# VHH binders against Spectrin beta chain, non-erythrocytic 5 (SPTBN5), part 2

Target 1, 109 residues: Spectrin beta chain, non-erythrocytic 5 (SPTBN5), of Homo sapiens (Human) (q9nrc6r3533to3641)
Amino acid sequence: TPTMEGSLEFKQHLLPGGRQPSSSSWDSCRGNLQGSSLSLFLDERMAAEKVASIALLDLTGARCERLRGRHGRKHTFSLRLTSGAEILFAAPSEEQAESWWRALGSTAA
Key: E = the ipSAE of ESMFold2; O = the ipSAE of OpenDDE; V2 = 0.75 times the mean of E and O plus 0.25 times the DockQ between their complexes.

## First folded at step 1 (VHH)

Design B9 (framework vhh_brivekimig_d4; at its last look DockQ between E and O 0.06; V2 from the best seeds 0.00; counts 0 for: pae E 9.2 > 2, placed apart)
Fold by ESMFold2, look of step 2:
Structure B9 (fold): chain B 109 residues (1-109), chain A 121 residues (1-121)
Amino acid sequence: as target 1 above (109 residues)
Amino acid sequence: EVQLVESGGGVVQPGGSLRLSCAASGFTFSSYSMSWVRQAPGKGPEWVSSISGTGGSTLYADSVKGRFTISRDNSKNTLYLQMNSLRPEDTALYYCARDFGVVTEYYMDVSSQGTLVTVSS
């Protein structure tokens, strides 16, 4: 029973150590927040079966910030990991972006 | 059984090039982001590059930006790393792993035995 799940777009903004990526673009996924982990899955079926995640992000010590339509997408938020990596997310609506922000803020230790 | 098998390593002079391959089996290759990680003798692992399952997003460590190119061929279940302008500091054992670069430092779910790259005069 996930704390939050839904469709997202994501983009690598910073690499571990806070370095700039050589190239990055928005891609689609299905996000699943459970415990202190955010799993990204390729599609709805894989998310439902909890199989073959495309990423598993540890949120311990992470920081989450609402971006309110920056970086070429609407309804955005960022997630900065303790490694210095930063991933941007875009939700389908402002309400969903707010819901993700609230859920991620409650999870970050 | 999930397997990842690297190849293409070897000894090369500074300024040279190598192409690494990673053959994947036992899982749906196109469903996973893939990463290259390297480990120099006596040092911890260093994330090098990642590519999304679709190939639409690529990421590089600053130390290799402009010199290395990650790619994949989902029809052949194969991940590649083209390494150009190689330097002695690129000497390391290179691994591929399932997942993309934001998690490779902490959350590698599969690793391989690696392929050794030595850059020396």
Scores: ipSAE 0.012, ipTM 0.146, lowest interface PAE 9.2, mean pLDDT 76
Fold by ESMFold2-Fast, scan of step 1:
Structure B9 (fold): chain B 109 residues (1-109), chain A 121 residues (1-121)
Amino acid sequence: as target 1 above (109 residues)
Amino acid sequence: EVQLVESGGGVVQPGGSLRLSCAASGFTFSSYSMSWVRQAPGKGPEWVSSISGTGGSTLYADSVKGRFTISRDNSKNTLYLQMNSLRPEDTALYYCARDFGVVTEYYMDVSSQGTLVTVSS
């Protein structure tokens, strides 16, 4: 059973090693949190002419921070992995953003 | 600098097995999730399976669940795909890919020529 699932927007903020991506933009995904694993399924429309990518993140040592609507979206939070990668997320509501932040924080312990 | 080199493809009969390998270099292998992606003749690419950096989590496409097993050996910088109960529809060029959390390009970094798997009678 997953501990949390839902629709999110996401944006790559930092690549592994702390490098900045050459460009980044917001796009849609579905997140599924189970234990210490977060899987991100990309929207089918994005995958129409390209392989659908699944990001499978190990949350051990990860950090999650509420961003309070910074970075051009409301209801935002960030996830920083031990690799130095950082992903920004926007939830559909403040309540959902809070739920994601709490669930991700408890899982990273 | 990132290099991914696949091997282990070949021709097998339906119901047969193959083990694919991917030798990685030019990055800290254990810090990245890795995936297998395939492209069948005349079709677009299809994601097959992913494994987290530590190997503690795995994920499979519905079409391969129960038949394929993804694994990694971080001491050897090598990714594997054990393919059992192969079907004609598994015929494809198989690529390994380095997966960041999510990439600005929205997709995995695929940097290789792949290895061909042909399932025929």
Scores: ipSAE 0.209, ipTM 0.533, lowest interface PAE 3.4, mean pLDDT 79
Fold by OpenDDE, look of step 2:
Structure B9 (fold): chain B 109 residues (1-109), chain A 121 residues (1-121)
Amino acid sequence: as target 1 above (109 residues)
Amino acid sequence: EVQLVESGGGVVQPGGSLRLSCAASGFTFSSYSMSWVRQAPGKGPEWVSSISGTGGSTLYADSVKGRFTISRDNSKNTLYLQMNSLRPEDTALYYCARDFGVVTEYYMDVSSQGTLVTVSS
């Protein structure tokens, strides 16, 4: 079971059903991948305490793709859930983005 | 289509109580943990409470511990938030969310309007 934790920026790109959100911006979070679940927390403290998650994403059937510098951030990847919701992520480095992409890809597949 | 419809909000005096409900549809309710999030005027979203899919585990923000109780009825696809000893600082739009999306103001499903809780003397 893949696990990964680290700082990320995230941006809601599509809502469930593939609808566009009314507004969208990049926000900071702490990502915690456990098995088929990705939890997002506002900060490292909240992540450590496992409370106040701002998102708990079920990766079952999800698709993860590298974005290759689109959407105004480097080191980006997207996560499209079965619901049609799509969340964009930006990692602090290319190697972290690659690690996240591989971890999420292996979990979703 | 996933839908979450909050209800039960209203105006209460400090020390009062309210019970919020969230009617869920379009997904296997019991398979997802559910959360309540609130947004006060001029502030960002604040996590309030979470409950596991089976209801066996609950979590609360420190600000509401001892006062709020989260629960769910999976047979009714409904999430609840019992709010006791309400305070003015509890005034906010209350939203429910499942374990699939981001629970921020602009990331919330546009179909979810939330339910307004106003605590004022």
Scores: ipSAE 0.032, ipTM 0.398, lowest interface PAE 2.6, mean pLDDT 86
ESMFold2 (binder alone), look of step 2: mean pLDDT 79; pTM 0.803

Design H1 (framework vhh_8h5u_2)
Fold by ESMFold2-Fast, scan of step 1:
Structure H1 (fold): chain B 109 residues (1-109), chain A 122 residues (1-122)
Amino acid sequence: as target 1 above (109 residues)
Amino acid sequence: EVQVVESGGGLVQPGGSLRLSCAASGFTFSSGSYAMGWYRQAPGNQHERVAIITSGGSTNYPDSVKGRFTISRDNAKNTGYLQMNSLKSEDTAVYYCAAYDLRWGNPEYDYWGQGTQVTVSS
């Protein structure tokens, strides 16, 4: 059961059902992976206390891909959920991006 | 026009209950990745988040209200709710509904209501 936690930037690329969001920008969060769930928290304090999350993502059947090319950030990966939602993430480093990709990928097989 | 409007506030005695409603227009709670939250501000205090419900239905509460407050949504009515039980004088505040997308900003929210007053007094 994978576990991982860290600072990320995220951008909603597609809404559930595959719809384009009316606006999309990169925003900061703390990601917390527990098994097949990825929780996004507003900041480090909220992540540590687990008192509020921006989103709880069900990773069952999800696909995680390292992004090639430019998407306004470096060290990027995408997470596509079975709902049709797609979220882009940027990690602080290439090493962290690859760690996230491996951890998230283990829940998608 | 996109907006949220709160209702259901009032004066209650300690130990009482209230149900707040948050009616959304111009967007759909269930169709987007919208998270909904309830926030409160008492005189002289900073605002505090008291409940959040994600687009996936997950909920979170601070320890101050856990077990007493329950956030929910009715997708058919495009309305969010906050059920407040076992109210205490410390719960006296203006309560605000906020709706924000997955990319919620800090401290800015996409949509913020006008607030509804809750007063817990004997």
Scores: ipSAE 0.006, ipTM 0.166, lowest interface PAE 9.8, mean pLDDT 74

Design H10 (framework vhh_8h5u_2)
Fold by ESMFold2-Fast, scan of step 1:
Structure H10 (fold): chain B 109 residues (1-109), chain A 123 residues (1-123)
Amino acid sequence: as target 1 above (109 residues)
Amino acid sequence: EVQVVESGGGLVQPGGSLRLSCAASGFTFSPYGYAMGWYRQAPGNQHERVAIIYSGGSTNYPDSVKGRFTISRDNAKNTGYLQMNSLKSEDTAVYYCAAESKYPFDLSTYDYWGQGTQVTVSS
């Protein structure tokens, strides 16, 4: 099953149902992908301890798209959930963004 | 179960003070997690928001309570508070705590409301 972990920046782009949030900003997190679940944690320590996650995302039916440096960050990709929520992510490098995109793409099948 | 539970309501004389508490379980009031608000409903009136604290710590109050009410939270205790000073008869209402997810990625994480706590201001 696919696995991936690393430091990311993220921004909520769309709320469930496809509406834009009243406010949003880029925040830092530690992402941890296990199979069809993506966990977002405040930092590496919380990720290692599996506590106080920012979100636990069910990737069943989710779509991942490479954004190629759009939306004010480099090395970006988007994740759209079946709820209509959409999250933008920025990886530290192009190689890491590609790795995330490949890993997230394999969970949707 | 994800929930919030209010406490601290009661009967107080005009000009008095009360401190309400809101204990969260199943989620956290972290800086990157939830906004927390206090809402009230009096008989014959609509629900209104009386205070909100956003995940980054900024707060907002309507003019009816500005300068009298103060919202705060203790992230280590996973508890929010509403300090109510200079209470008036018009403040008599059931007070509700609500948590709004900063990152509502599905509908189950959007909002959590408590059961309410009665505040009565009467001589």
Scores: ipSAE 0.018, ipTM 0.329, lowest interface PAE 5.3, mean pLDDT 77

Design H11 (framework vhh_8h5u_2; at its last look DockQ between E and O 0.28; V2 from the best seeds 0.00; counts 0 for: pae O 5.7 > 2, unsure alone 59.2 < 65)
Fold by ESMFold2, look of step 2:
Structure H11 (fold): chain B 109 residues (1-109), chain A 122 residues (1-122)
Amino acid sequence: as target 1 above (109 residues)
Amino acid sequence: EVQVVESGGGLVQPGGSLRLSCAASGFTFSNYDYAMGWYRQAPGNQHERVAIITSGGSTNYPDSVKGRFTISRDNAKNTGYLQMNSLKSEDTAVYYCATRVDYTFSGVWDYWGQGTQVTVSS
């Protein structure tokens, strides 16, 4: 079973190397944290079948930070990967955002 | 070095079709090692995803384009495509291609093109 899973919105804020993406918008996904990896799936069905993840993010050395209401969403946190990529996440509630923040922070450390 | 370049945009009447291309250089497409996405931004709107294809070939589309747009790839030509049919005026936007080519130590997307304009009007 995953350490944590649930609905999220995400926004790629920085690309690897800290480069700016050409398009950066909030998108919906299902997050699945297992081991040192966070998988992002397009919807609940794909997550349940563990098929067609759009990203498998390596959390080794990553930094996770709670955000103050910016980028047009509430209940947000950021994940900065060692590659320099930064992904912003928004959870459906503050409780879920805190749970994600705790789980991701523990895994990244 | 990796480059991703969109092409195929233009002016089309409602009901028409266009095929966008996403040409990549500096790596080769593979069923295991990359994913591609198409995003768009209309004037005054935020960006939105319009298509994704994973390295395994699975695709996903939002309801706004489902049944009208098809993402595909041609690994021999190192090029991905977005076939857009039954175009509507609300499809007018700049379309951007994004690709994930390095699963390890990558973000959600690794490289983006500079965009190609699609205009759907009478």
Scores: ipSAE 0.276, ipTM 0.622, lowest interface PAE 3.6, mean pLDDT 80
Fold by ESMFold2-Fast, scan of step 1:
Structure H11 (fold): chain B 109 residues (1-109), chain A 122 residues (1-122)
Amino acid sequence: as target 1 above (109 residues)
Amino acid sequence: EVQVVESGGGLVQPGGSLRLSCAASGFTFSNYDYAMGWYRQAPGNQHERVAIITSGGSTNYPDSVKGRFTISRDNAKNTGYLQMNSLKSEDTAVYYCATRVDYTFSGVWDYWGQGTQVTVSS
């Protein structure tokens, strides 16, 4: 099963059901992909505790799309969950964004 | 129907304190997957995360508020809080509460309030 870990920025663009959030910000995080689950941690302290992620996302049926620098960040991709939530990510490089896109695509199947 | 409502905003003097409340209705908080965040939007549309508390009780704050703000929750009351001390003029913003409830893995946040205004001035 796919595994991947790395530094990302993220922003929630849509809430479950396709609703708009009242506010949004780009936040730094550490992403950790294990199988069909993606965990987001805001810092190393939070990552050290099993339950301390800001989010644990179920990727079953999710769609991942390359955005190529839209939404105020370079090397961006979006993740849309079956819930209707959409989370935008920015990777440190184009190569890393491609790697995330491929890994997330494999996991959603 | 799930609703999230902020309260406790207002006008305060620099150095003062406010406690914001985030009341949730239409569900019961789950200790396993209940998380809460506070965000603010300052004049000029500067959006910033202010405080996070995870389902496990871990907290996170940016340097701008660390040591001055404290996030907490009362699961029995379905209410979360942001205690704001030593307020500065740069804390002036609309403050928003975001919650994630239930064990759904369905996003970062599930519900947002409509915001409460905090103004810090003499």
Scores: ipSAE 0.662, ipTM 0.812, lowest interface PAE 1.2, mean pLDDT 84
Fold by OpenDDE, look of step 2:
Structure H11 (fold): chain B 109 residues (1-109), chain A 122 residues (1-122)
Amino acid sequence: as target 1 above (109 residues)
Amino acid sequence: EVQVVESGGGLVQPGGSLRLSCAASGFTFSNYDYAMGWYRQAPGNQHERVAIITSGGSTNYPDSVKGRFTISRDNAKNTGYLQMNSLKSEDTAVYYCATRVDYTFSGVWDYWGQGTQVTVSS
């Protein structure tokens, strides 16, 4: 069971069914991967307390792809959920983006 | 029916300040876990979230407004606020208030206001 925590930026790319969201802004968050669940928090304190996550993503059946500098950020990857929703993420470094991609990929396996 | 109404927009000079209000009706913030966000849309641009606050009081801002904008809420008045200081011409946009009654990541907010125009010009 993979675990990982770190700072990320995220934005919704596709809604379920392939719809476009109203906002295209990148938002800062703290990601916490526990098994097949990825929780997003507004800051490190909220993440530490594990309360009031802004998102709880079920990674069952999900797929993760590296985007390699697309969408206005350098170290990006996408997460497509079973629902059809797709979230874009940006990591602070290429190393971290690779780590997240591997961790999320292992969860989908 | 839930309604969200923004107010407080207007014309201001660069360096000036504005305080936007977001009055919600048909929904009581104190009864729910929620998040409230302020978004803006400039002509020809997509919506940009400029602030978010949770029912627990946690906030987040993009770098474009961090240190200048402050989001807050008054549960007793069922109203959210956006204090905007040190305004710049690039802050010119229609500002929208949005609310979400849960933390399910759906990609959309449950309720949006009609928007209020903010114009920063010398």
Scores: ipSAE 0.021, ipTM 0.358, lowest interface PAE 5.7, mean pLDDT 84
ESMFold2 (binder alone), look of step 2: mean pLDDT 76; pTM 0.774

Design H12 (framework vhh_8h5u_2)
Fold by ESMFold2-Fast, scan of step 1:
Structure H12 (fold): chain B 109 residues (1-109), chain A 124 residues (1-124)
Amino acid sequence: as target 1 above (109 residues)
Amino acid sequence: EVQVVESGGGLVQPGGSLRLSCAASGFSFSTRSYAMGWYRQAPGNQHERVAIITSGGSTNYPDSVKGRFTISRDNAKNTGYLQMNSLKSEDTAVYYCAAGDYLIESWGTHYDYWGQGTQVTVSS
């Protein structure tokens, strides 16, 4: 069962159905991979709440690719969900990005 | 329009079991992007995630409950469940059902739906 945890930056590139978001920016998060679920902790980007905001990404049928080119960040990879949503991630280092790509690849396909 | 309602809480001895239910309205569990989870809050603590299940059936648990708790969903009944076994006094908390989609723009108060909570008390 794939597991991985670490600090990431993320940016929503496509919404479900392949739609463009009205705005997109890089935000910080902590990623936690357990089996085919990727959880992102995002409480610093939300209005002050009594609970941490947690996103859960269903990796069933998802595709993960290492990115090359211009994305505003280094050490990047993309995660495309079966919904057509696509999220870009940036890891703190090239080695971490490769580790995420391998772990997510074990889960998605 | 969207709401979730919890039931099944109560008082139980250490080592006992409870099954919590979460009835959802205003959205369908068969929707591909919807996930549901159970969270708990004891006095003095922040909410913590106890279990989560995606629309595809993938589950996730923290180490504190892994092997003891099981989350499931019944899409036909639009209801989620948390089976809690081998309960410990540390599991005493108000348990909340939450639902939302996995869109990153959906994180936060506008798209996350929380029930009112159900009290679970584990004491000898």
Scores: ipSAE 0.015, ipTM 0.195, lowest interface PAE 7.1, mean pLDDT 73

Design H2 (framework vhh_8h5u_2)
Fold by ESMFold2-Fast, scan of step 1:
Structure H2 (fold): chain B 109 residues (1-109), chain A 122 residues (1-122)
Amino acid sequence: as target 1 above (109 residues)
Amino acid sequence: EVQVVESGGGLVQPGGSLRLSCAASGFTVSDDSNYMGWYRQAPGNQHERVAIIYSGGSTNYPDSVKGRFTISRDNAKNTGYLQMNSLKSEDTAVYYCARGYFTLRPDAFDIWGQGTQVTVSS
C-alpha cells in the first residue's frame, strides 16, 4: 500500500555522480511512495501508447529540500539521492508540496 | 562511453530454455540509478518489452512471458541476464538489452545493444 500518491511535475537536475543530464525539461508524472521507495510513473498519454515506464528510487540517505517556487515552477521541492542524482518536483499546491516534503524527509531518515 | 553487448541467442526447440547475457561497459549494473530491460522485435511487429528490472531490484513482465522469463543481474560479472524457459514459437525475435539511466522521458538517454537472434523452431 502507498503512504503518499499524487500527480507531480518533475525535472532531472543531476544524474548519479553529479553529472549533468544531456537533456532536461519539466514533465508530468504520478508519484507513489511505499516505505523507503518512490515510484514515478509517466503520464497516461505515454501509457496509452504502451511506452510508459517506471522509475524506482531508493530513498535511503536521500535529502529533500523545499524550494518554494525556485527553478521556474511554484510549490517545488528537490530530492537528492545518495548517488548524487537530483530530481526537482512541483506539486499542484503548497499543501501537497509540504505533504510530499514531510513524507519524503521522514522516509529518507 | 556507455555500452551493452548481448550474447546467448540461437536456435532452440519449443519447450526448451535459453539464457541471454548483457555485458555492461561504462556503468555498473548494481548502481541503483540504472534500470535494465529486455525488448524483442519479430518481423512485422512493434518492439515489445519482455522484462524490466528497476533500480532497487523490482521486476516486471508482460502477461505473454510471466512465469517463463526471469530478468536478473550479476554484480561480480557486471552483466544482466534473461532466463527464458518453456519457449514457444511466438518467442522468435531479435532480443535487445537496454539500459535506462535515471531519466523519465521517452526520448531520454537510453543505451541499446545491437540485438541477438532467438529462433524457436523444431
Scores: ipSAE 0.015, ipTM 0.234, lowest interface PAE 6.7, mean pLDDT 75

Design H3 (framework vhh_8h5u_2)
Fold by ESMFold2-Fast, scan of step 1:
Structure H3 (fold): chain B 109 residues (1-109), chain A 122 residues (1-122)
Amino acid sequence: as target 1 above (109 residues)
Amino acid sequence: EVQVVESGGGLVQPGGSLRLSCAASGFTFSRYTYAMGWYRQAPGNQHERVAIISSGGSTNYPDSVKGRFTISRDNAKNTGYLQMNSLKSEDTAVYYCAADTVYYGEWSYDYWGQGTQVTVSS
């Protein structure tokens, strides 16, 4: 079962159904991947306690793609859910972005 | 589907207090809302998050309001609150309530209210 945890920035790119949000911004979070679920927490403390998740993403059928600076951040990747929702992520480094992409790709089958 | 309505805004002097309420209908906080938050937008500024609370009751605040604002929720009344103390002129903004649901396992802040005006002025 894939697992991964780390600091990320995220931005809502598309809402469910493929609709564009009227506004979106980059926010900081702590990502926690367990199998086919990705939880986004407000900070490291909340992630360690598994409380105050701001989002729980179901990765079944999701697609993850590496992006390199297309949306004003470096070390980026996108996650598109079966609902049509798409979230952009930025990792602190290229190596961490690749690790996330590999882990998320294995869960998106 | 969630419908949310904010109330409790108004005019208050610096150092004063206000309590905002967010009433939700169409689902219960304990079953369908993973998190809820308060956001604000002042004229000419981008929106910012001022408080968030999880289904389990954990909270988070930016430094600008930490120690002054308290977010809470009453799942039995399907209502969220923002208690604002020691208000400053820079807190003047329209305040919005947003609820996020895990009903379908999707992240989305699709349920925004109309906002309530808070003005801190002498």
Scores: ipSAE 0.011, ipTM 0.167, lowest interface PAE 9.2, mean pLDDT 74

Design H4 (framework vhh_8h5u_2)
Fold by ESMFold2-Fast, scan of step 1:
Structure H4 (fold): chain B 109 residues (1-109), chain A 122 residues (1-122)
Amino acid sequence: as target 1 above (109 residues)
Amino acid sequence: EVQVVESGGGLVQPGGSLRLSCAASGSTFSIPSYAMGWYRQAPGNQHERVAIITSGGSTNYPDSVKGRFTISRDNAKNTGYLQMNSLKSEDTAVYYCAKIYDSSGYLPLDYWGQGTQVTVSS
């Protein structure tokens, strides 16, 4: 099973059910992929002491796509869940984006 | 098209009570699909979590508000509440509502509202 961890930026593109969110911004997280689950460790915004919040994404039936030069960040990929939610990610480098895409593609299938 | 709107803040004397509301507009999903929390920040102080309610109805509070604050939700209305009793001057803060812990892909950051001001002063 692929195992992947690293710093990412993320942005909610579609909500569950496929609707566009009323507002969305790029934010930082740490991703951890194990089995068919992707954990996003989210720091509380504007907190002096950061408390890790976890979003636990079910990747069963999910799809991952590389996004070359089409969005406001470099080294990007998208993750679409069976719920209809879509999250955009930006990795620190092209090599890391490729690694995430490969790992997520193997896990989601 | 999900927006969180806080309301119910105001000026109250020590020992008083307020009820805050958190309405999720533009959402087609019931509030039970995610956990909900209340957070606050006072001028010159850190943000802190004051209450969480899970989709199943379990609640959690820090010691600073335990026994005084009660979080609840109305799943049919996609609305959350914070009942605040026995208010103290240290409860003065802007209060924020957030959606959390939705495994279907709701991300908490997109659901922070503008906040509602609570002032406890004699």
Scores: ipSAE 0.046, ipTM 0.430, lowest interface PAE 4.5, mean pLDDT 74

Design H5 (framework vhh_8h5u_2)
Fold by ESMFold2-Fast, scan of step 1:
Structure H5 (fold): chain B 109 residues (1-109), chain A 121 residues (1-121)
Amino acid sequence: as target 1 above (109 residues)
Amino acid sequence: EVQVVESGGGLVQPGGSLRLSCAASGFTFEYSSYAMGWYRQAPGNQHERVAIITRGGSTNYPDSVKGRFTISRDNAKNTGYLQMNSLKSEDTAVYYCATEFHPLSYGQDYWGQGTQVTVSS
């Protein structure tokens, strides 16, 4: 089963239903992918303890696209959920962005 | 309908303390399933996040309030709190409570009306 964990930045682009947020900014997190679920945590302590997350995303039917450094960050990719929500991610390197894109693409349809 | 109601604001002298409360209702799922944050807006400024607490109790603060403000929550009461100590005139603002049900909303979808905090002589 797909598993991946690492430091990311994320930014909301579209809210559920395809609405534009009134404001959005890049925020740091740790991403933890297990099967078809992606969990985002504020820091390493929360990720290690798995006590809480700032988000638990259902990847069923989601689409992931490489953005190649657009939207004010390098090494970016987007994740579109079936709800119409879209999240932008930035990885620390191109290789890590590629790894995330492949892992997310293997779980999403 | 999800409702968020703040209380506890008021006028205090510099160096004073206030405890803000945030009551959430209308959820079809537990308050403990959300992250909760406190935000403030001073006249003429955009709003800023001053505290966040996750369902599990992990917290985060900007440097401007770190060591002075403490966020907490009581999941059984569907209530969040912000304890503000060593208040400064720069802390004067309307304080808003927001419940973040998803990272894509950053607590923006469920905001209260705000409670005024004024720190002056």
Scores: ipSAE 0.006, ipTM 0.151, lowest interface PAE 9.8, mean pLDDT 74

Design H6 (framework vhh_8h5u_2)
Fold by ESMFold2-Fast, scan of step 1:
Structure H6 (fold): chain B 109 residues (1-109), chain A 121 residues (1-121)
Amino acid sequence: as target 1 above (109 residues)
Amino acid sequence: EVQVVESGGGLVQPGGSLRLSCAASGFTLSGDYYAMGWYRQAPGNQHERVAIIYSGGSTNYPDSVKGRFTISRDNAKNTGYLQMNSLKSEDTAVYYCAARLSWTSYESDYWGQGTQVTVSS
């Protein structure tokens, strides 16, 4: 059962069905991976208290790809869901981006 | 019926201030929603988010308005606000309020009709 937690930036790249969103800004969050669920919380305190989340993502069948600094951020990776939704993430370092990529990849199986 | 209605737009000189209001109905800003945001669109520009406030009270702004714009809410009046200071001609746009009731669906936003903000001498 994969688990991982850490600070991230995220950006909604594609909506369910593959449509482009009306807004495309990067937001700061804290990611919390438990099994096949990824929760994105606005800040560290809210994540610890589980008060609010930006998105609750079902990772079954999802694909995670390292982007290596594309899309205006360093240390980036993408997460594409079976719905056609795609979210871009930026980690604080290449090492952390690689750790997220491995952890998220293991949930897709 | 979930609805948001904007007001407070108008003409202002560069360096001036405006406060936009977003009156909510069909849900409460004290806990019946996920997030409320302000978005703008100017001719020739793509639609952009300029402020967001989440039900827990945390906020986010893009660099273009950070330090100049402040989003807030008044739970007693069930109204959200955007305080805009140090306005620039580039801030001229139609401003929209949007409410999101679910954090699991990005397409499920309720949009207002928009209010025009013009920064001109």
Scores: ipSAE 0.013, ipTM 0.139, lowest interface PAE 8.7, mean pLDDT 77

